# VH-VL binders against Glutamine--fructose-6-phosphate aminotransferase [isomerizing] (glmS), part 18

Target 1, 141 residues: Glutamine--fructose-6-phosphate aminotransferase [isomerizing] (glmS), of Sulfurisphaera tokodaii (f9vpa4r286to426)
Amino acid sequence: VIEEIKNAERVIVIGAGTSYHAGLYFSIELNRLGINSLPVIASEYYNVRSKKGDLVFAISQSGETIDVLQGIRMMRNSGAKIISLTNVIESAIARESDYKIYMRAGPEIGVAATKTFTTQLASILFILSVLKKENLKKMEK
Below, E stands for the ipSAE of ESMFold2; O stands for the ipSAE of ESMFold2 at other seeds; V2 stands for 0.75 times the mean of E and O plus 0.25 times the DockQ between their complexes.

## First folded at step 6 (VH-VL; framework fv_disitamab)

Design p5 (from d5p with light chain Y32W; at its last look DockQ between E and O 0.84; V2 from the best seeds 0.00; counts 0 for: pae O 4.6 > 2)
Fold by ESMFold2, look of step 6:
Structure p5 (fold): chain C 141 residues (1-141), chain A 122 residues (1-122), chain B 105 residues (1-105)
Amino acid sequence: as target 1 above (141 residues)
Amino acid sequence: EVQLVQSGAEVKKPGATVKISCKVSGGTFSSYAIHWVQQAPGKGLEWMGRINPSGGSTYYNQKFKDKATITADKSTDTAYMELSSLRSEDTAVYFCARGTYSGYAPDYFDYWGQGTLVTVSS
Amino acid sequence: DIQMTQSPSSVSASVGDRVTITCKASQGISSWVAWYQQKPGKAPKLLIYAASSLQSGVPSRFSGSGSGTDFTLTISSLQPEDFATYYCQQYDSYTFGGGTKVEIK
């Protein structure tokens, strides 16, 4: 996963509601690391013209968010690769993704929006920590 | 398994109207655009238009906007195309095809109906 | 209006041959190209989308390449079931190439 993010021409981060806000944070931090990134509200996916070389980072705790699913389908049709961040193995979004990141093993039983955001943010912080470590290695050039 | 089953062949006189049906099974009908494609005898494929079954919005190839009317019935998971004022050059096989999502573009067609031959002869 | 110029219109080939079919777009269309196979009396079947992505269930002897305006479909080792007509399609505004009939020598 980390190599795909580093090698992407652009990382499009798509989510709805609470997941969008987690994705916005991720996108801001990616840009601070020098990785070109665009946060997208899932319901506005049609305003983003994707292409081959784009990597789509789709955030949906359930893996069934309709606007996210429609958005990744459109972007995949344009040649983008899809990474999903979900908590449900074999969800629609996970099944239609090229790469899958799962927040927790096991079934999800009723989750308040605040707890969903915390879980998503923890996963995002871990990814960012690995990317920051990789940036330090680049200084060895 | 996703299947698109079209109505049978039609023979019509010039000036008549024909309505072709396309029954979709094996998926969520309203989540996918339905497209229509013409293939004249011995010729290639030509896109005619599409419908988003959820809201009924349509887009047409300019060539066919005055010839074709595309509709959908969510209660029967069926799309329709009506061809009006038929002429001999409308003789063709007409296919329905399913897109991969409900948007207009970019999209490609992963499932196709068997085709409906419409013959217009005097 | 985006034109797709497909060539050749016909190719005569033997089982085991490598067959290459090309499409040229009249303007840049990124990688928004699909390839379809159509056998006589049948509906088209999707082979390739996004210029180079192989549809699920399609044999790996089929491959696609290209971007911008120039696109190719390659059949690495022609099989008896591959004798058919092949169409490219741009899906920015939906136009098809004229087709390429692959025939037995």
Scores: ipSAE 0.357, ipTM 0.794, lowest interface PAE 3.8, mean pLDDT 88
Fold by ESMFold2 at other seeds, look of step 6:
Structure p5 (fold): chain C 141 residues (1-141), chain A 122 residues (1-122), chain B 105 residues (1-105)
Amino acid sequence: as target 1 above (141 residues)
Amino acid sequence: EVQLVQSGAEVKKPGATVKISCKVSGGTFSSYAIHWVQQAPGKGLEWMGRINPSGGSTYYNQKFKDKATITADKSTDTAYMELSSLRSEDTAVYFCARGTYSGYAPDYFDYWGQGTLVTVSS
Amino acid sequence: DIQMTQSPSSVSASVGDRVTITCKASQGISSWVAWYQQKPGKAPKLLIYAASSLQSGVPSRFSGSGSGTDFTLTISSLQPEDFATYYCQQYDSYTFGGGTKVEIK
């Protein structure tokens, strides 16, 4: 999945409510790393024009958020690839994505995973840490 | 396991009306647009229009706007297409098909009904 | 209206042959193209969406390519069950190509 993020022409990050705020943070940090990114409120998916070369990063803990599901369907129909970040194996969003990231897979971040936002943010921070390590190695030759 | 089952073949006189049903099973009816496609005998496919079953909104191919009326009944998971003022050139197989989401476009059709032959003759 | 000009109208080929079918759009449609297979007396079956994405359950001998206005469907090694008519469809405003009948010798 890390290679797909690096190779995308644009990373569209879609989520609803709390997941949108986690996605906004992810999108900001991706832009700081030089990766073009656009955060999207799931209920407004129809206002976003996607195309081939876009990568959609869909955040939904349940994997059943209807606006996220409708949004990734529309964007996939335009040729985008879909990465999902969910907490439910075999959820609709996970089943309909090209790549799947499950929040409770290792490494484990904090045992107090009772809050949805904390779990989503921890997963995002892990992804960002891997991307940052690759950039550091590139700078060192 | 999504299935679209259409009503049976119809034989009608010119000037009559026909209503074709398309019952959807094995899925969430209101989450997917239902499209209608005409295939005249020995000819290709032509899109007629679609409905979003959730709110009932429709879009039509302009060619069929005054010929076809598309409706849906969420209580029976059934879409309908009514053809009015039938003429001999309306003789065709009519398919219903399911889109992949509830929006108008871009979309393609991954599940199709078996088709309904409508024959218009005197 | 976006016209989809499909060619050839028919092709006769042997089992194992490579078959290529083309569609040209009258204006740019990005990658919003689907390909369908239709056997006599049956409903169409989706093969390809987004110009090049293979639908689940479709054999890998089918592939699609193209962007903008020029699109192709390729059957890499024709099988007896591939006897059918094939249609392209642009799905910005929904028009079909005229179809290509594949006849297996």
Scores: ipSAE 0.271, ipTM 0.762, lowest interface PAE 4.6, mean pLDDT 87
ESMFold2 (binder alone), look of step 6: mean pLDDT 91; pTM 0.942

Design p6 (from d5p with heavy chain S54R G55S S57G; at its last look DockQ between E and O 0.83; V2 from the best seeds 0.00; counts 0 for: pae O 11.7 > 2)
Fold by ESMFold2 at other seeds, look of step 6:
Structure p6 (fold): chain C 141 residues (1-141), chain A 122 residues (1-122), chain B 105 residues (1-105)
Amino acid sequence: as target 1 above (141 residues)
Amino acid sequence: EVQLVQSGAEVKKPGATVKISCKVSGGTFSSYAIHWVQQAPGKGLEWMGRINPRSGGTYYNQKFKDKATITADKSTDTAYMELSSLRSEDTAVYFCARGTYSGYAPDYFDYWGQGTLVTVSS
Amino acid sequence: DIQMTQSPSSVSASVGDRVTITCKASQGISSYVAWYQQKPGKAPKLLIYAASSLQSGVPSRFSGSGSGTDFTLTISSLQPEDFATYYCQQYDSYTFGGGTKVEIK
């Protein structure tokens, strides 16, 4: 996954509701690292033109968010590769993704909205920490 | 489980009208365009038009723009196609199909109704 | 008005055969191609979208390829349930190919 993010011409981050806000944060941090990124509200997916070389990072805890599913289908049809961040194996979004990242294993118990956002953010922070570590290696040269 | 259930077969005389229904269950009706496809006897498939169920916006194949009128009823999750001034050439099976987009993007059809045979005989 | 020229119009084949069906667009359509299977007396069923993406629940013996104007559906090892008519569709402006009937030889 990390190499796909580093080598993408652009990382399009798509999500709905709280997943969009997690994606917005991810996109901002990617741009700070010098990786071109565009955050997209899932319901407005049709306004985004994608192409071969683009990487779509789709955030949906359930893997069934319809606007996200519609967005990745359209962008994949335009040549983009899809990475999904979900917590449900064999969900529609995961099945239609080229690469799949599953959030914490185990049942979804407790306050779902709060728990899903923190899990999404934790996954994003981990990805960012790996990317930042690679930047430190480059700076040493 | 998404299902599209169409109204039953119709036998009509030339000059009549027919209204075919397509009830959608098992999904969010307003999120998906409903398309209509004609299959004449022994022939292939021909796209007729589609409707965005949320906005009511339609887009027609030029061939059918004066023949077909596509509507939707959000309260019953049902799309309709009315065929006017029926001629013998309109004898065909008519399918409704659900797109994967709301109708503003290039769209392919992941769920289909069972088809409705309309026979126009004098 | 984008024409989709599908060939062959029919194929006589045996179980286990490799079957290849082609569609040619009259102009470039990127990857906006779907493939459908229609069995006698039934509605079409989506197999492939975006030229090469396999629809969920479709067996992996089906594959699609191509971009621009030339597109191919391949059945790697024909099964008894695969005898049907196959249609390509460009979905930029919604034109179907003429169909290919796959028959038992």
Scores: ipSAE 0.000, ipTM 0.595, lowest interface PAE 11.7, mean pLDDT 85
Fold by ESMFold2, look of step 6:
Structure p6 (fold): chain C 141 residues (1-141), chain A 122 residues (1-122), chain B 105 residues (1-105)
Amino acid sequence: as target 1 above (141 residues)
Amino acid sequence: EVQLVQSGAEVKKPGATVKISCKVSGGTFSSYAIHWVQQAPGKGLEWMGRINPRSGGTYYNQKFKDKATITADKSTDTAYMELSSLRSEDTAVYFCARGTYSGYAPDYFDYWGQGTLVTVSS
Amino acid sequence: DIQMTQSPSSVSASVGDRVTITCKASQGISSYVAWYQQKPGKAPKLLIYAASSLQSGVPSRFSGSGSGTDFTLTISSLQPEDFATYYCQQYDSYTFGGGTKVEIK
């Protein structure tokens, strides 16, 4: 996944409700790292013009969020690649994604009883930590 | 599983009106455009128009603008197409098909109804 | 209107043959092409969308390629259930090609 994010011309992050807020945070941190990113509210997917070279990071705990599914279909139809972050194997969103991340990693996550937002955020923070390590290594040259 | 079930075959005289129904089950009706396609006997496919079931907005092939009226009823998950002033050249099988978008984007049809034969004869 | 010129109009083939069907758009349509299979008395069935994306449940012997104006559908090894009429569709403004009837030789 990390190589796909680094090679994208732009990372479009799409989600609804709580997933949108996790995606907004991700997009802000990507921009701070110099990675061009656009957060998108799933219900407004039709206002976004995507193109070849875009990477779409789709966040849906169930993997069945209709507005997210319709958004990734439209963006894929315009040439974008899709990474999904879901908690359901074989969900519609996961099946239609080029790359799939499932929110089941990390022993630190298992300490808390809350599973939805904190699980999404933990996955996002891990991705960001890897990207930050590579950014620091690059600056040491 | 998503399924589109159309009303049965109709035999009509020239000048009459027919209304074909298309009931959608197994999916979220209001999230997907419903398209209509004509196939004359022994001929190919021709797109007639579509409706956004959420807004009621329609878009027609110019050829069918004055022939067809497309509507939707969200309470019954059913789309309709009415054909007016029927002529013999309107004899065809008419399909409904579900798009993958609610009518806001270029759209392909992933589910089709079984077709409704309308025969117009003297 | 964007015209889709589909060729050939008919092909006779044997089981196991590789079959290639082409569509040419009268102007550029990016990758907004779908391919459908229709058997007599039946509704069309979606095979390919976005020029090259295989619809779920469609056998992998079907593939699509192309962009811009020139598009192809390929059946890598024809099976008995593949004898049907095939249509391309551009879905920017919704026009179909004239169809290609694949018949047993």
Scores: ipSAE 0.005, ipTM 0.633, lowest interface PAE 9.8, mean pLDDT 85
ESMFold2 (binder alone), look of step 6: mean pLDDT 91; pTM 0.943

## First folded at step 7 (VH-VL; framework fv_disitamab)

Design q1 (from p4 with heavy chain G27Y S30T S31D; at its last look DockQ between E and O 0.89; V2 from the best seeds 0.00; counts 0 for: pae O 3.0 > 2)
Fold by ESMFold2 at other seeds, look of step 7:
Structure q1 (fold): chain C 141 residues (1-141), chain A 122 residues (1-122), chain B 105 residues (1-105)
Amino acid sequence: as target 1 above (141 residues)
Amino acid sequence: EVQLVQSGAEVKKPGATVKISCKVSGYTFTDYAIHWVQQAPGKGLEWMGRINPSGGSTYYNQKFKDKATITADKSTDTAYMELSSLRSEDTAVYFCARGTYSGYAPDYFDYWGQGTLVTVSS
Amino acid sequence: DIQMTQSPSSVSASVGDRVTITCKASQGIDSYVAWYQQKPGKAPKLLIYAADSLQSGVPSRFSGSGSGTDFTLTISSLQPEDFATYYCQQYDSYTFGGGTKVEIK
């Protein structure tokens, strides 16, 4: 999946609620790495015109967030590839994505949104750390 | 299994009204747009309009906006197209087709109804 | 309105032939092109979306190409069941090409 992110003409990061905020952070850090990125609030997916070369990074803990699902369906119609970050194998979003990343989150104890956000951030931070190391290796050449 | 089943053939006289039904099954009706396509005898395909069943919003091809009225009934998972003031040039097969999401565009049609022949004769 | 000029209007070909059908858009439409097959008395069937993506269950002898304004559907080795009319469609605002009838000699 890391190769797909590096080669994308633009990484569109889509999520709802707390997933959007995790995605916003991811998009900001991607831009700092020189990877063109656009964060999208899932309920406003229709404001984005996608095209071939775009990569859609869809964040949904349940994998069933309807606005995210609608968004990736629209963007696939342009030929964009879809990566999903979910915690549910065979969820609708996972089944409709080209590449799948599964989060590892324990049962939600206490405030549910807090546990979900931390797990999403951990996954995003790992992806960023790999991208940063790849970028540094190229610069040393 | 996704299915779109249309109402049967109709024979109408000029000036009449016809209402074609398109009952869907195998998916969540409100998550996908329903489009309507005309095919006159021996002719090609022409897009007529679409509806988002969730809120009932419609978009029409300008050619058909004074001819066709597209509606949806969420309680029966059925879309409808009513053609008014029928003329002989309205004789055609009419298809309903499912989009891949609920928006207007960009979209293509992955599942089609079997078509409904409407014949308008004096 | 975006016009789709489809050519040829008909093709007479033998089993095993390579068949090429083209569509030209009156303005740029990125890759928002679908191709449909329609057999007599039947509904259209989706073959290709996003200009070059093959729909699930469609034989690999069908392929699409192009972007911008010029698009092509290719049947690499024509089979008897491929006798049909083929339509391109731009789906930025929904217009169909005029159709290409493929007839088996």
Scores: ipSAE 0.467, ipTM 0.829, lowest interface PAE 3.0, mean pLDDT 89
Fold by ESMFold2, look of step 7:
Structure q1 (fold): chain C 141 residues (1-141), chain A 122 residues (1-122), chain B 105 residues (1-105)
Amino acid sequence: as target 1 above (141 residues)
Amino acid sequence: EVQLVQSGAEVKKPGATVKISCKVSGYTFTDYAIHWVQQAPGKGLEWMGRINPSGGSTYYNQKFKDKATITADKSTDTAYMELSSLRSEDTAVYFCARGTYSGYAPDYFDYWGQGTLVTVSS
Amino acid sequence: DIQMTQSPSSVSASVGDRVTITCKASQGIDSYVAWYQQKPGKAPKLLIYAADSLQSGVPSRFSGSGSGTDFTLTISSLQPEDFATYYCQQYDSYTFGGGTKVEIK
């Protein structure tokens, strides 16, 4: 996964609702690391022209968000590769992704988006920490 | 197993109307666009138009806008194309094909129907 | 609309030959190109999408390349079942190339 993010010409981060906000944070931090990134609201996926060399990072707790699924299908048609961040193995989004990252959150109970957002952020922070470590290793040569 | 099964060959007189069916199975009908392609005898392929079965939204090749009417029936998982005012130059094989998502473009066709020959003769 | 100029219109080749077919788009279309194989009396079959991505179940002797306006389908070692007509398609707005018939020499 980490090598795919580092080598992408652009990382398109797609999500709906709270997943979009987690993706926005991820995209901002990727840009700060020198990785070109574009956050996308899933319902507006048709406004984005993807290209070969793009990597699509799809965030969906359920793995069944229809706008995310339609968006990654469209973007695959350009030759982009798909990474999914979901909480459900064998979900539609996970099955249609080239690479899969699973969140370990339990069922959503109580405040609608808070538990989901926290686990999405934790997964994103872990990915960012590994990317930062790889940058330091590269500089140490 | 994804399948698109088209209605059988038709022989029509000039001025007639024909309605070709394309019944799908093995996937969720409303998640994918259905496209239609014409192939005249011994000729290449020409895109005619497509439908999003979920909302019935259509886009047509301008050449076929006044010739073809594309519809879908969600209750039977069937797309249709009606050709009106048939002329001899409408003699062709007509294919339905599945897109990879429900939008218009960019899209290519991963599964095809077997084709329906429509012959227009006096 | 975007024209796809496919060449050659026919190729005479033997089993084992390397066959190259080209398509030229009249304007830039990134990698939005598919390649199809069609045998007589049959529907087209998808071989390649996104210019160079091999469809599942398609033999690895088929490959695609190109971006922008110039695209190529290559059959590295022609097999008897590969004698067919091949079409490129741009899918920004859906135009097919004129086809290339690959025939027995």
Scores: ipSAE 0.484, ipTM 0.830, lowest interface PAE 2.8, mean pLDDT 89
ESMFold2 (binder alone), look of step 7: mean pLDDT 92; pTM 0.947

Design q2 (from p4 with heavy chain R50I; at its last look DockQ between E and O 0.89; V2 from the best seeds 0.00; counts 0 for: pae O 2.7 > 2)
Fold by ESMFold2 at other seeds, look of step 7:
Structure q2 (fold): chain C 141 residues (1-141), chain A 122 residues (1-122), chain B 105 residues (1-105)
Amino acid sequence: as target 1 above (141 residues)
Amino acid sequence: EVQLVQSGAEVKKPGATVKISCKVSGGTFSSYAIHWVQQAPGKGLEWMGIINPSGGSTYYNQKFKDKATITADKSTDTAYMELSSLRSEDTAVYFCARGTYSGYAPDYFDYWGQGTLVTVSS
Amino acid sequence: DIQMTQSPSSVSASVGDRVTITCKASQGIDSYVAWYQQKPGKAPKLLIYAADSLQSGVPSRFSGSGSGTDFTLTISSLQPEDFATYYCQQYDSYTFGGGTKVEIK
């Protein structure tokens, strides 16, 4: 996954609701690392013209968010590659992505929505930490 | 798994109307656009138009906008194309095809109906 | 309207031959190209999308290439079941090429 993000011409991050906000944060941090990124509200996916070289990072806790699914379908038709971040193995979004990241949340008791958003952020922070470490290694060379 | 089944062949006289059905099974009907394609005898393929079954919005190839009317019925998972004022030039096989999402473009057609021959003869 | 000019109109070939079919778009269409195979009396079958992406279940002897205006379908080693008519399609606004009939020499 990390190599695909580093090599992408543009990382399109798509999500709905709270997943959009997690994606917005991810996109901002990618741009700070020098990686061209565009955050997209899933319901407005049709406003984006994607192309080969784009990497689509799709965030959906259930993996069944309709607007996200429709968006990745459109963008795949343009030659983009799809990475999904979901919490459900074999969900529609996961099955239709080229690369899959699953959230490592344990059994949930109580307020599940709060826990799943925190897990999204944790997954994003982990990816960012690996990208930052790779940048430090390059500086030493 | 996804299957598009079209209504049977039709023989019509000039000036008549025909309505071709395309029943979709396997998958969520309203999530995928339905396209129609004409193939005249011994000729190539020509795109006629599209319907988004969710809202019923349509868009037509300019050539066919006064000839074809595309509709959909979500309760039966069926798309329809009606051809009016038939002429001998309308003799062709007509295909329905499914897109990969509900939008107009960009999209390709991953599932096709078997085709419906419409013959217009005096 | 975007015209797709497909060449050749027909080709005579033997089993094992390499067959190359081209399509040229009248305007830039990025990679919005599909290729279809059609046998007589049958519906078209999708082979390639996004100019060079192989549809699931399609043999690897089929490949696509190109971007912008010039696109190519290649059959690396023709098989008996590959004798058919092939169409390119631009899907920015949906125009088909004129078709290429691949026949036994």
Scores: ipSAE 0.469, ipTM 0.821, lowest interface PAE 2.7, mean pLDDT 88
Fold by ESMFold2, look of step 7:
Structure q2 (fold): chain C 141 residues (1-141), chain A 122 residues (1-122), chain B 105 residues (1-105)
Amino acid sequence: as target 1 above (141 residues)
Amino acid sequence: EVQLVQSGAEVKKPGATVKISCKVSGGTFSSYAIHWVQQAPGKGLEWMGIINPSGGSTYYNQKFKDKATITADKSTDTAYMELSSLRSEDTAVYFCARGTYSGYAPDYFDYWGQGTLVTVSS
Amino acid sequence: DIQMTQSPSSVSASVGDRVTITCKASQGIDSYVAWYQQKPGKAPKLLIYAADSLQSGVPSRFSGSGSGTDFTLTISSLQPEDFATYYCQQYDSYTFGGGTKVEIK
């Protein structure tokens, strides 16, 4: 996953509701690390033109969020790679992704809950921490 | 298992109207756009238009905008294409095809109907 | 608006031959290209999407390449069941190439 993020021409982060807010934070932090990133409200996915070289980071606790699923389907049609961050094994979004990250939270399907946001954020913070460690190695050199 | 089943062949006289049906089974009808493609005898494929079944919005190839009218019925999971003012050059096989999502573009067609031959004879 | 010029219009080849079909777009279309196979009396069948991505269930002897304006479909070892007409399609605004009829001889 980390290598795909580093090598992407652009990281498109798509989510709905609380997942969008987690994705917005992720996208902001990626840009601060020098990684081009675009946060996308899932319901507005059709306003984005994706290209081969893009990496799509799809955030959906249930893995069944309709607008996210529609968005990754569209973006895959351009040859973009899809990473999903979900809590449900074999969900639609997970099954249609090239790479899958599963959160360790309990079942939260269809429910907007604080627990859901904290597990999404924890996963994002872990990814960022690994990216920051690699960035620090380069700065120290 | 996704299937698109079209209505049977039709023979029409010039000036008539025909309505072709495309029944979709084995998937969520409203999640996928339906496209229509013309193939004249011995000729290639030509895209005619698209419908998003969830909202009913359509978009047409300008060549067919005055010829074709695309509709959908969500209650029966069926898309329709009506061809008006038929002429002999409208003789063709007409395919419906399913996109991979509900939007206009970019998209390719992963499931196709069997085709409906429309013959226009004077 | 975007023309897809497909060549050759026909190919006569033997089983086992490598067959290459090309499409040239009149303007840049990134990788928004699909390839379809159509046998007589049948509907087209998707082979390749996004210029080079193999559709599930399609034999690995089929491959696609290209970006921008120049695209190719390759059949690495032609089989008897590959007798068909092949079409490229740009899916930015949906135009098909003129088709290439592959005749096994």
Scores: ipSAE 0.501, ipTM 0.829, lowest interface PAE 2.6, mean pLDDT 89
ESMFold2 (binder alone), look of step 7: mean pLDDT 93; pTM 0.954

